# Ledger of designs, part 42: VH-VL binders against o27280

Target 1, 266 residues: o27280
Amino acid sequence: MDSMNVPEVLEIKRIVEESESVKTFIFSWDFRREVRPGQFVMVWDFRDEKPMSVSLIDPVRSEIGISIRRVGEFTDRVHGLSEGDLLGIRGPYGRGFELMGRDILLVGGGIGMAPLAALADEATARGMRVDALVAARTADELLFLDRLEAAGVNISTCTDDGSCGFKGFAHERLLTLEENHDMAAVCGPEPMMFQVMRILDERDVPAQLSLERYMKCAVGICGQCCLDDTGFRVCAEGPVFWSQELSRVREFGRYRRDPAGRRVPW
Key: E = the ipSAE of ESMFold2; O = the ipSAE of OpenDDE; V2 = 0.75 times the mean of E and O plus 0.25 times the DockQ between their complexes.

## First folded at step 22 (VH-VL; framework fv_marstacimab)

Design d5 (at its last look DockQ between E and O 0.77; V2 from the best seeds 0.00; counts 0 for: pae E 3.8 > 2)
Fold by ESMFold2, look of step 22:
Structure d5 (fold): chain C 266 residues (1-266), chain A 121 residues (1-121), chain B 112 residues (1-112)
Amino acid sequence: as target 1 above (266 residues)
Amino acid sequence: EVQLLESGGGLVQPGGSLRLSCAASGFTFSKYTMSWVRQAPGKGLEWVSWISGSGSNTYYADSVKGRFTISRDNSKNTLYLQMNSLRAEDTAVYYCAKGSRYEWLGYFDYWGQGTMVTVSS
Amino acid sequence: QSVLTQPPSVSGAPGQRVTISCTGSSSNIGKGYDVHWYQQLPGTAPKLLIYYNSNRPSGVPDRFSGSKSGTSASLAITGLQAEDEADYYCQSYDRSLRGSYVFGGGTKLTVL
């Protein structure tokens, strides 16, 4: 670990199978350490460490949950764990979402619904009206629908293949929906977020978007999560940014950087 | 396949109460939004009320808000409409309509044959 | 009075084309809300005919088509047949009614 923060080793209390490729791992948590929707934790499996968004924040049960999509060796190993197994967790880190007004639009693609599910719980608890556009490639990949519905969220869906809801991309579905909200929160594949941001900017809807970048220290020291031309550090000034902040970032929606700092297309 | 069977209609006096039921089959009832839509004799369609799959969200037309209550019992695959403070203007055929899965802005892909409610002295 | 305006009636001869308009406002169709269409044969319940502006459910002939532009929508029926004689309703959503579904007033199609 390069950071002054050392992971706390916690037992997996429960595992929720959200889909074939996504599981939510639930841990006991002392909420003297405050956690906000949109913040992330570093998850350590005793070999490697990756940032993961918090998807469940439940002070009443003293629990947090993290949702992890199986995409490689680290996530494969974590998906192979059982209740009672151990993981290291350090954090939370980063700037979370800020709620404003009385109605909010959530736009989530794939695993990007994870931090938005946590935000939806907080928004509904405050008595806000919550509309959610939940997007995925297929119906089987739509996440958190039962949870969102039970919380009183007004759901719209879209899938690339049309297997559930509107056939098409999130930004295409968004054009057919109500356009006036006090704010929006967006998380998902960066090309999707770029297209959604353009529509929300045209509507003059304040929007916050959650970005993913390579992270090592998680506290802003190493510069690995820095955005081109601005100096913003995703782990410190983000991962949640206002759309006006992102409009100045030329890499947004066009490319990302690998761990070696090379440009790669999205 | 999808079947919706309304019941509970009848003659009631103004100010009275009535409860409609809709028995559903042929789909996973708890996963779908449901609505009541009415049609006065010789008139067009008017949406009355909507309920989410779990029952946690409900919406009402302004003309019935505060007087009607939509509910569902997912263990019995049954939709209900409790109608209080009935008025002559509530006289209509009441249809049970199946909505989309999860969608609060949607369409009604299956309709029952309706049950007649007459509000008259 | 309906917030979505349809002509009360329309007619056409067998084989001809007719259109049924559905005119809304900035608080409904003009906000970008989808339009759906229903056919109601005499003495029967409504049946879904068109959803999401232009999509056709399985079993609905391709003679039926829908479109939306600005604050209005249109249902087109080509190759009119006697069985098309029915009432037709458009349906959308109106934000000024705080989450209400709205129907047009209905159009009686007569096949001559």
Scores: ipSAE 0.298, ipTM 0.682, lowest interface PAE 3.8, mean pLDDT 87
Fold by OpenDDE, look of step 22:
Structure d5 (fold): chain C 266 residues (1-266), chain A 121 residues (1-121), chain B 112 residues (1-112)
Amino acid sequence: as target 1 above (266 residues)
Amino acid sequence: EVQLLESGGGLVQPGGSLRLSCAASGFTFSKYTMSWVRQAPGKGLEWVSWISGSGSNTYYADSVKGRFTISRDNSKNTLYLQMNSLRAEDTAVYYCAKGSRYEWLGYFDYWGQGTMVTVSS
Amino acid sequence: QSVLTQPPSVSGAPGQRVTISCTGSSSNIGKGYDVHWYQQLPGTAPKLLIYYNSNRPSGVPDRFSGSKSGTSASLAITGLQAEDEADYYCQSYDRSLRGSYVFGGGTKLTVL
């Protein structure tokens, strides 16, 4: 059995409060185990286990960061932890983002900015031009702005209430900007991603999108994260998909499966 | 209340150097982009330079590229413009302008009163 | 020789509607970049008047409005008042100029 499937108990080195509802937990990481932006890890608090995207990859400091949004019982417990406390981490899993070209567009909504922040660091380190549309409901929910700016990312913000930047949704903002990039990476609410993908496809911009589904095993065995009509497993073939792949996925942007396997609309 | 106060303007000979400063208050300085915009006597507005909140990103108009350097000290809430190899055409009122938060495609919502720079023999 | 083109001057009587045009190109406004407007009263620093094409900052009367279409933008002033006499500038972004912010040449508005 691959050692990567056994949770490693790691100490929380630092906690960064990104917003009222989002914290980044930083861990020491042995980079002999490669990790790519867009991949996820399974976080175990010794009671439950949840998939979380890697939001920070720092080979210099030998650290990774996992950003977690407070949304339920598990995340409530995790958010109650302090520096020095322990968590189980296994992974990384899944397919991460691929970088190509010179100019990349990042479109992120809410916690979806987590994997994109990691991607931004890599892209800028490679000398790529990175433009980012960062969306949230309100200004206070915009994530990683200081970090992105410090990395050299060009930022445009969108808020539903207009409290910061463009008033409206990410896809609406994208529609107003007709400039094309070599590629795009997208992560956020699925309805947002669906609309953004449509626009990018119409513009012939290669796009990768990171999906979120209920995951149990993370190793492509249980099938809980299977996408209808394709058999794609988000944990194995994803979570990052090309737009061409997602065009074959009927449920994308329309519905998802709950833990019981029932279809629930977005 | 947002306040921007420019200083450092004056008379300088062609080929000379001058350093402008802009003291900012009334907002979290490091969270906002800053720009220099100049206006020659009787002429329109001309963007000169832009700097991001942390100072990691800078942009320059072609007319000043290689000669001017924009910088900031966030601990002092101060914006700077180092002007070297000054030319007669650089003669203008130089405005310090506050930009929008984190926006590279933004606007300037607050302006200082400006400082006059005169380049003449 | 401004990247954005404005009429040098416009005039109107009190109570009238006046419009100031801002014409760009496919490299700036035509790319979908936002247009912002500034008012500069005589002997003063510019003031933000319109941002993101049509939004008004706090304190700006609703008789000021902005719009954008294609490669051009427009500032409309209804119910013209004597205090509106000023220079008006449009501003946008042009990526072809290595990421330069660009201003229009300015329009002098005279209230007759």
Scores: ipSAE 0.549, ipTM 0.843, lowest interface PAE 1.0, mean pLDDT 94
ESMFold2 (binder alone), look of step 22: mean pLDDT 92; pTM 0.947

Design d6 (at its last look DockQ between E and O 0.08; V2 from the best seeds 0.00; counts 0 for: pae O 7.6 > 2, placed apart)
Fold by ESMFold2, look of step 22:
Structure d6 (fold): chain C 266 residues (1-266), chain A 121 residues (1-121), chain B 112 residues (1-112)
Amino acid sequence: as target 1 above (266 residues)
Amino acid sequence: EVQLLESGGGLVQPGGSLRLSCAASGFTFSSYTMSWVRQAPGKGLEWVSWISGSGSNTYYADSVKGRFTISRDNSKNTLYLQMNSLRAEDTAVYYCAKGSRWEYMGYFDYWGQGTMVTVSS
Amino acid sequence: QSVLTQPPSVSGAPGQRVTISCTGSSSNIGKGYDVHWYQQLPGTAPKLLIYYNSNRPSGVPDRFSGSKSGTSASLAITGLQAEDEADYYCQSYDRSLRGSYVFGGGTKLTVL
């Protein structure tokens, strides 16, 4: 029992409605447990437990924020909660993003902007220049834009339907942007990340990409989050990987796995 | 209906100063980037300066860097351009232009009617 | 000399088709940056006509269309009408100056 990480029960301090389908749940947090952008926590609603990315890291107010997209039974229940309700939190877990240089490019699709919003706050606080390409299917699904703008981030947008910004996919918009950055951080749908990675590799821009896989233990013991070929555990060696690490992974961008481990097309 | 109303133009001597204002209404002002664009008599459009929705980022054309300062007061829905060390070449109609909501590299979907600045001895 | 080059003038008779070119370089349109177009009627402020190369805002007739190829862009006007007599400007970005907006020199359209 000594190695078991027990969830801490925390009160929901505030709820921010980011979109019709996405809410950010804010908790008081003791930063003796440090949290890095790109790390995740396990959220327990007293019935089920799911990994969620941290989207707000605010040591000054002693707060963290966790952004959750409504996509199923667990997230439906959590979206039904109110301020003052309780959730269990364990973590943080995983390897976060590493910052380098003076100029960073963020490329986020949908809820993938959550960990990138946290990274943007850290990068701007360090005095880095931050460009962000924020992608979604429609304008209503673009996330964190007001927050990114307030932090001094230079924003570009794209939507599949053209309702906001450039009409098209993130990799198409990327081709129309400045091509020199010291590094990039990418998070979103895996097909998007694959296409973006190819462009960044051609530009010789060091890139870190955040992956999602099914998780159970979150500490690297059970093997449920393993990638083909390498044995990398997304919960321990990831979720953030350098593009060079991902070049050894056959499944990246080509298929995903459901909670039972079955190969499923993107 | 989006409205942008510039004011503060006039006649000024070289080396003088003016402050332009642009009163905005009909949209959530703080959500949109704003620019000043000028047009000398009989000439084309020249971008002058740009400011993000919160005011956290500003950019300037090389011709005005160090002399002009763009700012905004989101509580008053007002855009400003402080113009110092004015030169004859700054003579133009100055337009207040509404940019895209968040776009760093956007376009200008609404324009004011402009205010005339004349720099002459 | 503007970063984006437009013909100083074009003309056409009512009902005709005219085109207005906007020629850039590898540092702007050639890098893939989008092109937007503005119409300025005599004595008035500019008005957005085309954005992101080919999109029309509400209220702009479909006889106005835009396109982009290589290092240049084009505005086409079909079914030319007397009310189309105006100055037309293209606008894009130049990679050398972040946040830098660049306009073409303008094209005066005369309806004969």
Scores: ipSAE 0.282, ipTM 0.668, lowest interface PAE 4.1, mean pLDDT 87
Fold by OpenDDE, look of step 22:
Structure d6 (fold): chain C 266 residues (1-266), chain A 121 residues (1-121), chain B 112 residues (1-112)
Amino acid sequence: as target 1 above (266 residues)
Amino acid sequence: EVQLLESGGGLVQPGGSLRLSCAASGFTFSSYTMSWVRQAPGKGLEWVSWISGSGSNTYYADSVKGRFTISRDNSKNTLYLQMNSLRAEDTAVYYCAKGSRWEYMGYFDYWGQGTMVTVSS
Amino acid sequence: QSVLTQPPSVSGAPGQRVTISCTGSSSNIGKGYDVHWYQQLPGTAPKLLIYYNSNRPSGVPDRFSGSKSGTSASLAITGLQAEDEADYYCQSYDRSLRGSYVFGGGTKLTVL
């Protein structure tokens, strides 16, 4: 099947309750179609279609997982589904994370941990040492902690309210952590990522960051996810970017485009 | 080589105050969380307090909350524990313990030799 | 009362295998948090023995092993030696206690 254009109708094999607002939907996957952490798929509920990051890649079980946060009408419908129900999945799309070195730092905020969880699995499988800073507003919103632990990831938690781990924001916690990483992968709220990137740059740690933008086609045609000045399309050249690339993106951490193409602040 | 050296222990009366210090060397002090763990004579280990690498975040066991204050001076590679309103049950050997870079599910890989605090009338 | 429960004492003859249990709850070990073990020789400070359930720091003999399952963890010592006589403590994390480190009550191991 052409992964670029035609959604495959897949049965929800299993649903994992990650938190009150986040579910992971697991599907059987033919791994002849390669998928990398950091890539996304378009999820179609036969009414609307939304890009979602792959959060689980399991070649042994021939499964992938997609973690979805309940935030609107589309996700409300999807969260109402049960095991055995159907969804359309097309992809994967976009540029995923690249792994290099021995020690990797993951910094994730909220649902941003989804692609990082998948990356953590790959990194640990390769024998890399993985440190993960997991941030959320509250303890209840921290994602994938058990899973990351099981994979051998060293975890640091950060919550806005201090209900778990460091009280404060991810970039604040990062300032208190050791600096010896070969690379970093970052995903979460863009203001968080912006601050984290600055710190990593100061530490000379190569960093990859996954951006979120409004996506319509996912194949680099419609231009809805185009970044100002550079012409980068998040769906094609991203969503994973190196910090050097993002340094050229004026809007990064400052504003985004809404569905109408208007600039809106973060 | 990692070294932790506690000092400041001694005999104090109930209601009194004492300040413990822990001099650290052999690692990037500001990059690691630090904790105080105490052990009453003939008893087990009890976590007392934790502090982040920068010192911006602290946690306390319920048993010492409001009475003890953990702090650090990263320029001096020194950890402190200010103990106020001391009680007899605070009598223990107090260990300085080096944590991991990550507090979540962390462990203590290095311990000082401890300093004895005795609270008695 | 310690959050993690250990037997107060265990004993074994040289060369034997002994096991020390650490029983937690759904709020700590049962939640999936890692367990670490410490050895404390008489009159000395604790020493890290096992970290992240089953890993040995440098210098720790392979006759020491750790495991975790469900709400419990276990430290096993094979080929028991006289020098193993010490107190052993398990340690974990408990989110329900405002993110506190928690220790077991300790187990005194006697080599007969």
Scores: ipSAE 0.016, ipTM 0.483, lowest interface PAE 7.6, mean pLDDT 91
ESMFold2 (binder alone), look of step 22: mean pLDDT 92; pTM 0.943

## First folded at step 23 (VH-VL; framework fv_marstacimab)

Design o1 (at its last read DockQ between E and O 0.72; V2 from the best seeds 0.00; counts 0 for: pae E 3.7 > 2)
Fold by OpenDDE, last read:
Structure o1 (fold): chain C 266 residues (1-266), chain A 121 residues (1-121), chain B 112 residues (1-112)
Amino acid sequence: as target 1 above (266 residues)
Amino acid sequence: EVQLLESGGGLVQPGGSLRLSCAASGFTFSKYTMSWVRQAPGKGLEWVSWISGSGSNTYYADSVKGRFTISRDNSKNTLYLQMNSLRAEDTAVYYCAKGSRYEWLGYFDYWGQGTMVTVSS
Amino acid sequence: QSVLTQPPSVSGAPGQRVTISCTGSSSNIGKGYDVHWYQQLPGTAPKLLIYYNSNRPSGVPDRFSGSKSGTSASLAITGLQAEDEADYYCQSYDRSLRGYVVFGGGTKLTVL
């Protein structure tokens, strides 16, 4: 519906502090508008607008959650908000994750766990066995662990500094975990995703990966989030891609384009 | 300092029941998985049961499945093992073991001193 | 009987190097699952000795080292000391079993 492109001004119902740098903002949601894990919304603070993944989908409470990491001016402002304050939300947009099989592997890094947390809820609700590899630089940056644990997810952790779980990167930890999953969903730093995808491909595990790119319109018009050399628009054809699709994307794991369209390394 | 103190062991007849407790201290109890591991006299270690931090997820060895129930009270920092329909082969020292934070495939970094359970007529 | 196979006993003289093997299968160690090691001194509870194949907890001397390859793992003890006399257990995981956590049968190390 055309109405999805007009931001709806919503009251922040609740704020969950996930970590020092990450907050989840909870909103009432009319579920007549379907939202899927892996999709994103555009968040408008009446000054600027940024895409944010949906991290919570709760049809019972009629709520959604958007997890935001403090990384710049926009997110600084948003993090300064309180319950009862207003934000503009339009969407959802993009292609979300597809669930298949019985056993699913989630591999997430940092804020990348946001969409995966939502996916975990859906998967567990469907009776799937969910294994999650949660990665972060430090223990304090590991996200949604209590939530995942409460949902019955089998959690493995890794941290760069070894402060929690396996000391090392996600792809290294993955090599030490079972390989018999029906499907994998991956989201996090692109270098991580690149390595994880390689391993999953070698294991013949179908994998979906959620990409992050600079977005403006969210509706596939401006082209800001186009991927070399496919022309895939992250906001329209993504942000969730199959590994086979990403294998065609030259820039994946190598570079991204900044707001000016310049190639910048990861 | 991490401390684990088991209690509740004793002599019980076959078919009987016992409830073991493990009092934990020195760490944020609710953030860590816990397990019971037993050791029959003169034998090796055998994993019995595992429970997640919140207690929402549990696993059991086949040898005790349907008979034993692992639980925890995080407000009391206590781990429990309800043992029903006890058999002679359940005779062992039962250890409570602290697992990794959230890690379900982790290691046991701290062990209690154990409590002896003897099942005999 | 144990899913993981260890030699029942090993022995060495003080100062020597000894190794304890832990042999699994394609369903456990062979799948890439980590191996952990525990030391159990006589009459005491087990103590974590090695975690995640080769890492030492604080307080564990560097004389102890772990490795994993294929379907097997190994614990090596260099500069063997009298206090090393104990039972050693390897531990891993096997999801083909309903009992996911698996232990080796244990190895009694005697210091001659």
Scores: ipSAE 0.495, ipTM 0.824, lowest interface PAE 1.4, mean pLDDT 93
Fold by ESMFold2, look of step 23:
Structure o1 (fold): chain C 266 residues (1-266), chain A 121 residues (1-121), chain B 112 residues (1-112)
Amino acid sequence: as target 1 above (266 residues)
Amino acid sequence: EVQLLESGGGLVQPGGSLRLSCAASGFTFSKYTMSWVRQAPGKGLEWVSWISGSGSNTYYADSVKGRFTISRDNSKNTLYLQMNSLRAEDTAVYYCAKGSRYEWLGYFDYWGQGTMVTVSS
Amino acid sequence: QSVLTQPPSVSGAPGQRVTISCTGSSSNIGKGYDVHWYQQLPGTAPKLLIYYNSNRPSGVPDRFSGSKSGTSASLAITGLQAEDEADYYCQSYDRSLRGYVVFGGGTKLTVL
């Protein structure tokens, strides 16, 4: 195994509270190991190891940030850590987003905004026009708004309950937004991504979507992250896929597999 | 209770300068986009300028671009419009308008009562 | 000329239904941009009446309604009342203009 495939124990440099349920953990990082928005790392708390998206890529300060939503026992333990505490990190892994053109649309739901925030920083730094649709159930769950706004991103919001922005689902808000972008990047709940992908395909907007699947090895050899009917490995050929690649995948938007390999609905 | 209080209007000569202020209260100012909208006597509404919550993005109507500068001071809850090289056509009531939270394609849900700017010699 | 076209005036008797149109183009409403509506009573500042095409803020009576189709939008007022006598403006966005924000020319509503 090379140095990328063995966890490196790193000190938590800073913790940013993004919401009641989401924290960003910032670490020093040697950028000889390049990190692209949309790639992920495996985070090890000395008991268990989970894939997490990179949300901050800062070569100037030699830092990366990993945003983690508190959803269970592992993430509860990680949320209990303080600055100076240790975590293991291996990676980065996977295929990141590919920037093209001068005008990009980001569509993010919940924690799915994490990799898109990293992409937004890169796109704005390149002088691209960035429009972002940020979706959540409630206003308090909208992520990275201040950061995106400070970066010069043109923000649209939607919430299920209407507490901020458009009241409704992301795909409904998208129908009321500008139709022509050079590309789109989408990350969030898979049912949302399916609906958004359909609209973007109708508009002939090239779209890249980031999928989540159970991962064990993260380097493409164990088969735990494979998609039905195609054999695509989310950790190797993804997690970011072009919409055309996903159009061949029947499980997309319909079901996922748990750690035991059983089919479960989204 | 949302309040927007414009000030700084008055009579100026063509080619002169004027700075408008809008004091905001009753909402988290830094999270909301803000605009200036003007209305010449007897005429309709004309958008002048827009600024994002942090101030990182600004947009201007063609008629004022290069002459007017929108800015904000989030520590003082105040919106500004610096107007230079004023022309007779700039004569109007200037409204401070509260935009949507973060939304760049939003609407204007609260308006001040306006401040009159008259450009004549 | 305004990017968004409104009739200069409309009139109706109390209790009647009136509509005010807002006609744009493929570079604004036709691109999918939302339409918002404002009421300006004589001598006062504008007030938000309809947002995101059809939503009413709290305090706006349900006899005001909005819709959007193709390149056009409409404001409907049912049960017309004397207090409705005002100027009405539609507002949207147009990226073909450097300023982005566009208002209609305004419609004066007269209650007979």
Scores: ipSAE 0.410, ipTM 0.721, lowest interface PAE 3.1, mean pLDDT 88
ESMFold2 (binder alone), look of step 23: mean pLDDT 91; pTM 0.937
OpenDDE, look of step 23: ipSAE 0.333; ipTM 0.763
ESMFold2, fold request of step 24: ipSAE 0.388, 0.348, 0.327; ipTM 0.713, 0.689, 0.691
ESMFold2 (binder alone), fold request of step 24: mean pLDDT 91, 91, 91; pTM 0.940, 0.944, 0.941
OpenDDE, fold request of step 24: ipSAE 0.345, 0.154, 0.234; ipTM 0.769, 0.708, 0.730
ESMFold2, last read: ipSAE 0.344, 0.321, 0.266; ipTM 0.691, 0.686, 0.664
ESMFold2 (binder alone), last read: mean pLDDT 91, 91, 91; pTM 0.938, 0.940, 0.943
OpenDDE, last read: ipSAE 0.400, 0.424; ipTM 0.788, 0.799

